# Designs tried in a protein design chat: VH-VL binders against Probable complex I intermediate-associated protein 30. Part 19

Target 1, 227 residues: Probable complex I intermediate-associated protein 30, of Arabidopsis thaliana (Mouse-ear cress) (q9lqi7)
Amino acid sequence: MSRFRSLLQASVNATKKALTWNVEEWVPPAEKHIFKFHSKEDLKKWHLYSDSEYGGLSSASLEIPDKGDGSDCTGVFSGNLSVDLSEGSKWNISRSGFCGMRSKKFDGFIDLDGYDAIALRIRGDGRCYISTIYTENWVNSPGQSEDNSWQAFVFAPKDSWYTAKIPLARYLPTWRGNVIDVEMEMNPGRVLGMSLSVNAEGGAVGAKSGAGDFRVEIDWIKALRLP
Short names: E, the ipSAE of ESMFold2; O, the ipSAE of OpenDDE; V2, 0.75 times the mean of E and O plus 0.25 times the DockQ between their complexes.

## First folded at step 9 (VH-VL; framework fv_ifinatamab)

Design e4 (from d3 with heavy chain Y102F; at its last look DockQ between E and O 0.41; V2 from the best seeds 0.00; counts 0 for: pae E 6.5 > 2, grease 19.1 > 18.9)
Fold by OpenDDE, look of step 9:
Structure e4 (fold): chain C 227 residues (1-227), chain A 123 residues (1-123), chain B 106 residues (1-106)
Amino acid sequence: as target 1 above (227 residues)
Amino acid sequence: QVQLVQSGAEVKKPGSSVKVSCKASGYTFTSYYMHWVRQAPGQGLEWMGYINPYSGGTKYNEKFKGRVTITADESTSTAYMELSSLRSEDTAVYYCARDLYFDWGSYPAFDIWGQGTLVTVSS
Amino acid sequence: EIVLTQSPATLSLSPGERATLSCRASSSVSYMHWYQQKPGQAPRPLIYDASNRFTGIPARFSGSGSGTDFTLTISSLEPEDFAVYYCQQYSSYPLTFGQGTKVEIK
């Protein structure tokens, strides 16, 4: 009778040891770097787009200017917003005047689970820009948005470095730049990419708007855990 | 010049699979959805699905669920539509068509079409 | 799915006459487009978002409508306008087309 009890106890002890997986609750760091804009290689991670794709006349560039002052190099997203359309435009529409930069798709996903906000270190021109987060769409059911795009406005103060913090909860689901009325929540664990864009219509009361030149310097984009 | 050029006509047996290609040129491939639409002989147009070449995200007509796979290769600016378990009823001209995607101000219309690919399913 | 019903199925007219094509949706649609298709050719986009002509589309083509009722009008038919016309909705998935209206020469 004694030997059987010892084997059972050994099995229970072995099972108890296996279940003490110290789930070390991996607490993500307070900050996660997503993008830097310090080198030409950093810029290769981005593509430019504008209304020129369908007959607009807006243009954009992304470059790292040589400051010559030994200061840290930052990316400059700049260009011209035109509300005019070319005579040979494919589209007979009146809405034009936007540019954007969009990241290349990540190899996999950026996991922003556990983070509360996106932060941009920027020096702007007084315009309001649009931050977009692209997430994987898991639901291909009728009534769902084609893409999981999430947008929020970001004000870029003129001539001053500013860290804009955008809570993830402030990003609204959009379809083709329009806020859509859907009961959907962002899954930050499956971020595919991001974009920064600007349009002539503006985004905030008091911000610079309209056609003309735009310019914003970008140092980095991070995810933040808010206290 | 903006154009979509599709692969040539296919003759397939029932139960087999067909893969049609659509090569894009003259524009930024990842800035447009690529849709697939088919048309049976003497019939109307039927939407099959689309891919976002940027994200790889797809949406399918449920009618084709489980049989259609749409893929895209950014490096070659080529979209593909594969249809499996072919039936005689799948005999049709298959079209690719682009739809502009921007996060601002785009209209969801098919502005450029491929020339079409005839797929004939016969015993 | 949203069913689009076009009427009439066939419209027989002479050059110079006015053509009126109807597209009725089973439910309200946000985006309605029109395409022209000639035999052996891919569809050609004509109208987007109910009333906007694509560049290069002649002024004789016009679109109107909202909600569930949409109309394509050709004010004066030219010989090259005899074709099949399809309406298409981009409001909900699956995307759907009407069954087409054939405009033929009388």
Scores: ipSAE 0.724, ipTM 0.863, lowest interface PAE 0.9, mean pLDDT 90
Fold by ESMFold2, look of step 9:
Structure e4 (fold): chain C 227 residues (1-227), chain A 123 residues (1-123), chain B 106 residues (1-106)
Amino acid sequence: as target 1 above (227 residues)
Amino acid sequence: QVQLVQSGAEVKKPGSSVKVSCKASGYTFTSYYMHWVRQAPGQGLEWMGYINPYSGGTKYNEKFKGRVTITADESTSTAYMELSSLRSEDTAVYYCARDLYFDWGSYPAFDIWGQGTLVTVSS
Amino acid sequence: EIVLTQSPATLSLSPGERATLSCRASSSVSYMHWYQQKPGQAPRPLIYDASNRFTGIPARFSGSGSGTDFTLTISSLEPEDFAVYYCQQYSSYPLTFGQGTKVEIK
């Protein structure tokens, strides 16, 4: 009955196309700006966090320095990763030594259906960072949603500007900060927000890891339609 | 310092509604789910549902579906729980509780609780 | 939904004694937590993920177990430990609590 199901689906699709007349079909631009990091106004779109909010001692900042080495208007995400915990703190976490920056929720959603990758233009410290995309589920149950998070590593080469291109397919589904063994598709048409984070446990082999200072300059974040 | 401060006690008649508030301070409100848990006098704890303040997404215990509405106001860092069509069995202390959530580094657990709000339903 | 059954319902013990509290789940649980509650107060987090103490919780509190069987142990009861203790699962919705074990002074 495989062939019958495919014929039925084709018939339904043809009917839907006929009912959607007068809608122009557009191919999206090859690039879509999502964030810029060129002014203090750009940085107001972000919230910083660290384990210090939960009993840890890490610190983070996001700033536009007065003058840069080759671009005087780039954001700098920096701070210190500490694996130490506040003595006598009533808060507890399973792990320490992390910092992050999370975008304020988009006004609505960003639709990335026509795009294949996220690109970040960065100048880093040799650490791996974590890129997170937050999406709404498909509307399988109208009026109900539970947010999904999707994570991928981003290597930030030391002292060199680099454009990290991360295919959307590389992002793995996560629940409460851990990769989950569930086969789910990211809904690129309903992106709620994004984050960039770093932890002392590190990432890829060969990248800088451990406690201590971190620093990454960020020029922009875009979506790309790959050739 | 991280705190959850709830609105004061309420006395309500059967058939009415109550809306309890939970004001968060000392952390980024939209980064953590907010749960509601109730406790009838002399009884145990009962989970009612949560809201993700980042997206507005909610999940409810089916026992309460249709009567409970959980909302959040990011501008005031306040979560709300409204329970409608009140019955005498809804007499309870209602707690809000923060669910610890990061991209990395935490377990799913309630680490901070509000002080509780007594709702009494009687004629 | 996962039902948590705590036993015993009441433990009557003297200060200095060892308390052992049980929580049994109707199906396997990935995350089990323990709370302490005194009259007129909100629950106090004690143990997360079966065996990890929250910061500031005295070493006399310990937790153990996996799957469906979990235990909270208080090695030597102090006067402030007389309270009700709840287990709570965070494995599937709806989230559920045990009915509680009251630890009271003999």
Scores: ipSAE 0.089, ipTM 0.621, lowest interface PAE 6.5, mean pLDDT 82
ESMFold2 (binder alone), look of step 9: mean pLDDT 92; pTM 0.945

Design e5 (from d4 with heavy chain E103D; at its last look DockQ between E and O 0.47; V2 from the best seeds 0.00; counts 0 for: pae E 6.6 > 2)
Fold by OpenDDE, look of step 9:
Structure e5 (fold): chain C 227 residues (1-227), chain A 123 residues (1-123), chain B 106 residues (1-106)
Amino acid sequence: as target 1 above (227 residues)
Amino acid sequence: QVQLVQSGAEVKKPGSSVKVSCKASGYTFTSYYMHWVRQAPGQGLEWMGYINPYSGGTKYNEKFKGRVTITADESTSTAYMELSSLRSEDTAVYYCARDLTYDFYGYPAFDIWGQGTLVTVSS
Amino acid sequence: EIVLTQSPATLSLSPGERATLSCRASSSVSYMHWYQQKPGQAPRPLIYDASNRFTGIPARFSGSGSGTDFTLTISSLEPEDFAVYYCQQYSSYPLTFGQGTKVEIK
């Protein structure tokens, strides 16, 4: 009778040891760096686009200017918004007046699960910009992702460094550039990429808008846990 | 010049697979969805699915679920459509078509088409 | 799926005549487009979002409609306009085309 009890106790103890997986609840750090704009290598992670792809005349650049003052180098997204179209354009649509920068697709996903907001350290020109997050759709079957774009406005104050904090909940699902009325929630655990864009027709009341030059200096983009 | 150039005609046996390619040029490949549409001889157009070359995200017509796979290679600006378990009814001209959309501009229409690829399924 | 029904199936007309093609959707459509296809060729885009001509499309082509009823009109047929015309909806998946209207020479 004694030997059977010892084996059962050993099995129970082995099972108890296996179940004490210290699920150290990995609490993500308060801040997660997503992008930096401090080197040419950092800038290579981004692609520029404009309405020129549709026969527009807008142009954009992303550069790190030499400040000469020994200050930290930051990226500058700048250019010109034109609402005009090229004469004789082969393109089929007549919309113009936008530029943007889009990140290259991540190798895998950026996991923003546990974070509450996207933060941008920027120095702007008084325009409103559009922040876009691209995610893999978790509502659909794997590999059946549709338009998984989420957009929010970000105001870039003129000539002053500002940390814009955009709660993830403020990002609206978009389809073909339009906000869609769906009950879809962002899956922050599957971020594929991001973009920052500017539109001549867009913006908040009181912000600079219309055709003309735009400029925003960008230090970094982070995810934040809000207290 | 913006264009889509597809691979050549294919003759396949029933039960086999075919992979058609569509090479894009003259535009940023990852900025536009690529659709696949087929047309049986003397018949109308049938949408098969699309890929977002940027994300790799796909949407399929459920009619082809389990048989169609759409992929994209950014390095070569080429989209692919693979159809498996081929049947005689899959005999058709297969087209790739660019979706005239961007993140915040455009219309969901097919503005550029490939020249088509004839796939013949015969015993 | 949204079923698009085009009518008539065949339209026999002479050059210079007006052609009116109908596309009826089984449910409301947000985006309706029209394509032209000639024998042995890929479809050519004509109209997007019901009423907008693609670049290079002649003014004799016009589109109208909303909801479930859409029309493509060719005001005066040219010899090169004899082809099959398809409507296509991009409102819901799966994307669907009409069965086509053949415009042929009388």
Scores: ipSAE 0.562, ipTM 0.825, lowest interface PAE 1.4, mean pLDDT 89
Fold by ESMFold2, look of step 9:
Structure e5 (fold): chain C 227 residues (1-227), chain A 123 residues (1-123), chain B 106 residues (1-106)
Amino acid sequence: as target 1 above (227 residues)
Amino acid sequence: QVQLVQSGAEVKKPGSSVKVSCKASGYTFTSYYMHWVRQAPGQGLEWMGYINPYSGGTKYNEKFKGRVTITADESTSTAYMELSSLRSEDTAVYYCARDLTYDFYGYPAFDIWGQGTLVTVSS
Amino acid sequence: EIVLTQSPATLSLSPGERATLSCRASSSVSYMHWYQQKPGQAPRPLIYDASNRFTGIPARFSGSGSGTDFTLTISSLEPEDFAVYYCQQYSSYPLTFGQGTKVEIK
């Protein structure tokens, strides 16, 4: 029976070697486009939201400006952050001063296996934004019976085009909007969607914060395999 | 105006199924979980389960798992609850309820309820 | 499964009186909520996370407590406050409700 197990193991090893060799000889492109923001059709892939759904007064838009000269147009995510609530609002919220854009659900998944960072090409206003990645619940755990979200800050320098490169490992797991103290690994092969949002309060030291206008131009979002 | 409007009352025979609809309006349907809660005549409230309309992910009360199916249709902003193999003790008012939780800023609570759908299971 | 036990089952009071409703959990609860329900109506959200009023809820309603002991207080009963009150936990699945406290007119 030892010879049979040896032959079976050799067959399994040969199969694994063939699969490993094929993967090693085939390498995916160093970049993968996830979203572009170059046309109104591209923008239809996104839903806007704000605290106005809860009786807040923040507003947001996502649009392609009419430049009139044949320049490449880019999407502009802009609006106003207000910490105020509607007078006598019947819709409850404990916090206000946020806006966001969330990708529409798409058929299947975005597969980022083999990539190790998200890159956003942006021209901002000096605020920090929040990049969110949504994934399927990969493993059943006692506090994690729901779909997973993962968040990282994205600094958008004022008036300069900038490519923010965010390692996937920098994204922190969140539950219902709060960072959770659980070591989980994101499944990059099962991305359900993404969002970009902004808060009146919070962000990195030195970044613009507070109520008022926000504006970030977005060229594209890509996955990168970093050198 | 944010509201949840449910389908009308139904009378069903034992062994059949019922599918109750809950049409949402005035908010981004895929941003909030939708729960189903029932109340038998003269009794308290009983949680049945939820759906995340964005991902299609569901969770069910173990009491009902196997008989209850919760679905959502983003294109019509409508959630559905189907209860199969009906018995007389399934006679109840069925409510849909929106989970207040929203990205980063919500608390997990039911802030908006549908008007309720009476399902009567009569032999 | 977390069992919520409300007391008293019935509270008979007159308008203007203070009502104190208790909800005890079989284990610690991080998120406790309160609802009001009148016959033929959907539950009305009152209090979330133990002590925060939903928008539009009158100031006479207040909540307190933590851990396993929670209280809803109505400081001065109005005629429209005579109803059934439910506590509800959102700390562990399945989500559960208390059996209700009926506040009725004396």
Scores: ipSAE 0.064, ipTM 0.628, lowest interface PAE 6.6, mean pLDDT 82
ESMFold2 (binder alone), look of step 9: mean pLDDT 92; pTM 0.947

## First folded at step 10 (VH-VL; framework fv_ifinatamab)

Design f1 (at its last look DockQ between E and O 0.39; V2 from the best seeds 0.00; counts 0 for: pae E 4.3 > 2, grease 19.3 > 18.9)
Fold by OpenDDE, look of step 10:
Structure f1 (fold): chain C 227 residues (1-227), chain A 122 residues (1-122), chain B 106 residues (1-106)
Amino acid sequence: as target 1 above (227 residues)
Amino acid sequence: QVQLVQSGAEVKKPGSSVKVSCKASGYTFTHYYMHWVRQAPGQGLEWMGYINPYSGGTKYNEKFKGRVTITADESTSTAYMELSSLRSEDTAVYYCARDLYYDWGYPAFDIWGQGTLVTVSS
Amino acid sequence: EIVLTQSPATLSLSPGERATLSCRASSSVSYMHWYQQKPGQAPRPLIYDASNRFTGIPARFSGSGSGTDFTLTISSLEPEDFAVYYCQQYSSYPLTFGQGTKVEIK
């Protein structure tokens, strides 16, 4: 009778040790690097767009200036916002004056699970920019890979480096650039891409707005876990 | 010039599959959704679904009950529509049409392919 | 789905006459578009967002309406305007078209 009890206790102890999977809750790092803007290769990860595709006259560029001083190179998103339309515009629209840069498709998803905010290290011109996160839609279209867009404003102070921190909760669901009244939650685990855009209508009260030149330097974009 | 060029006419048997291609040119392929619309002979237009070539995201008309698969190849600027389990009722001209996908766009089909006739016959 | 009902089914008119085409939606529509289709051709975009003409569309074409009721008007029919016209909604999925109105020569 004694030998059978010892084998059962050994198997229970072995199963208890195996079930103490220290689910060390893999706490993600406090910071996750998403994008850098330090090389031409980094810039190739982005596409530019503007209202010129609608017959507008706005233009944008994304470049790394050669500073010649050996200082760290950063990307510069710049251009001109025009509220005018070209003759023969394809679209008889009254609204123009926007530019943006959008990340190219990733091989997979950017996983923002466990993070609380997006951070941008930027040096701006006093304008308000729009940060967009694109995610896979898992709520409204189960079994379909529909995309959602989420937008938040980013103020870029003039001539000073600033780390803008945007809580994920501040991103609003949008469709075709308009905030939509839907009960949707972001799926941060399935980010498809990101964009930064600017328009002549402006965003935040007190920020520079209207037609004219825009310029923002970008060092990096990160995800942050907030304390 | 902006254009969509579709593959040629197809004749298929019931139960088989057809894959129609739509090659885009004259614009940035990933800036536009690509929709598929079909038209049976003498009938109206029926929306089938779309793909976002940027993300690969798709949306389908549930009427097709999973028989439709839309794909895109960015390297060739080509969208594809595959329809499986073909029936006689699937005989139609199939069109691709682009829809601009920017944060500031109007959702309209501004450019259409020339159409592809798919005939399903025993 | 949003059902779009176009009326009349057929409109027989002479060149120079005014054509009025109706599109009624089963529920409110945010974006309504109009397309022209001639036999053996792909649809051609005419009007977007109820009242905006695409580039190259003659001024004789106009769109109006909101909510559930939309109208396409051709002020003076030209010989090339005899075709089928479709309304299309982009408010909700699935996207839907009207059944079409045939404008034919009397």
Scores: ipSAE 0.698, ipTM 0.858, lowest interface PAE 1.0, mean pLDDT 89
Fold by ESMFold2, look of step 10:
Structure f1 (fold): chain C 227 residues (1-227), chain A 122 residues (1-122), chain B 106 residues (1-106)
Amino acid sequence: as target 1 above (227 residues)
Amino acid sequence: QVQLVQSGAEVKKPGSSVKVSCKASGYTFTHYYMHWVRQAPGQGLEWMGYINPYSGGTKYNEKFKGRVTITADESTSTAYMELSSLRSEDTAVYYCARDLYYDWGYPAFDIWGQGTLVTVSS
Amino acid sequence: EIVLTQSPATLSLSPGERATLSCRASSSVSYMHWYQQKPGQAPRPLIYDASNRFTGIPARFSGSGSGTDFTLTISSLEPEDFAVYYCQQYSSYPLTFGQGTKVEIK
């Protein structure tokens, strides 16, 4: 019967719609790859920076070693941290030497609303690094509108591959390198880009600090949905 | 070498518009805000607004809101300022200025373009 | 908006003399900067955040102050220091500049 078939089809459609809404709204995949560090093409998604842009002497590189140490030939973020200034400079830099790598802006933004943490697979030098997430937020930060950054420390143990899992809630809002009032919370639905940085001063108690060489090998960066 | 190079001088009639370009070189364009500041003949400096080339976000001085549009083109590392409904009092030198880059740095203008004279006259 | 009032409007001094330039804000400023401008040129950054010299700025330039009262000092004027000096706040939008202090040769 034509009426009977139409009723059956409408019932099936309603069930499919409910199922697709449930999957689409509640459960993203447990992991989402954000960056890989396995090829020179992967590394082209990053721009390096350092205090050399302001007369400092720190240097950084990001490269895939041709002859690896058996570590799958993954990206190496390395360089030298210096608190010294260029010859003839009389700058009074208020912060220690620093280096970083900042992703090129995503095409649009990525939506991490269904995820709980950022994971980085790293093999480091015993220093703490700083993970930064850039968002397109409508809540004003002190001094700047629509320009939110969120930072968390990442400990990079020496000699061993380690997966650092950083809850999104651990990322603190910052403006021009200063933590601001924590009453703000990240909106992970509008992520514009990310960075990883290191400075000569700071990091967790017990981590390596100070001027000198730094080196961290990076396999990948993912978002995770935690159990 | 880090520098900002602006487009050449322009003569405009009242009621028209002008678009001044500011081409950046020697640094990563999307890592710094670009501001626009003008200076009428014999007068002081007046902030017009900025763009964040990374996000595309803008902020305008309310004095100029509705008449000023600031844009950026990452592929050419060029910022633009368009001022519409020109008046004789808009005669000025227009500067672009880079906001000092650091995630932890102080907000300040460290590099300026050479300036573009816009003359609004009959 | 924060109004910046510079004084004096003009300083007429000789090379070797000390110049003291004042900038007073209508409300507290957390980021105060100073610029030098010569005729036909773009402003040159001098001091950021009240007291920190930009790259290449000689030690004879110094800045001080906090809150609403800020000072630029040139300890011993050189011939190239005769110019207009502007203070600028970066604490509240719209960003604003002082009206300038002209330092001219006597």
Scores: ipSAE 0.335, ipTM 0.689, lowest interface PAE 4.3, mean pLDDT 82
ESMFold2 (binder alone), look of step 10: mean pLDDT 93; pTM 0.950

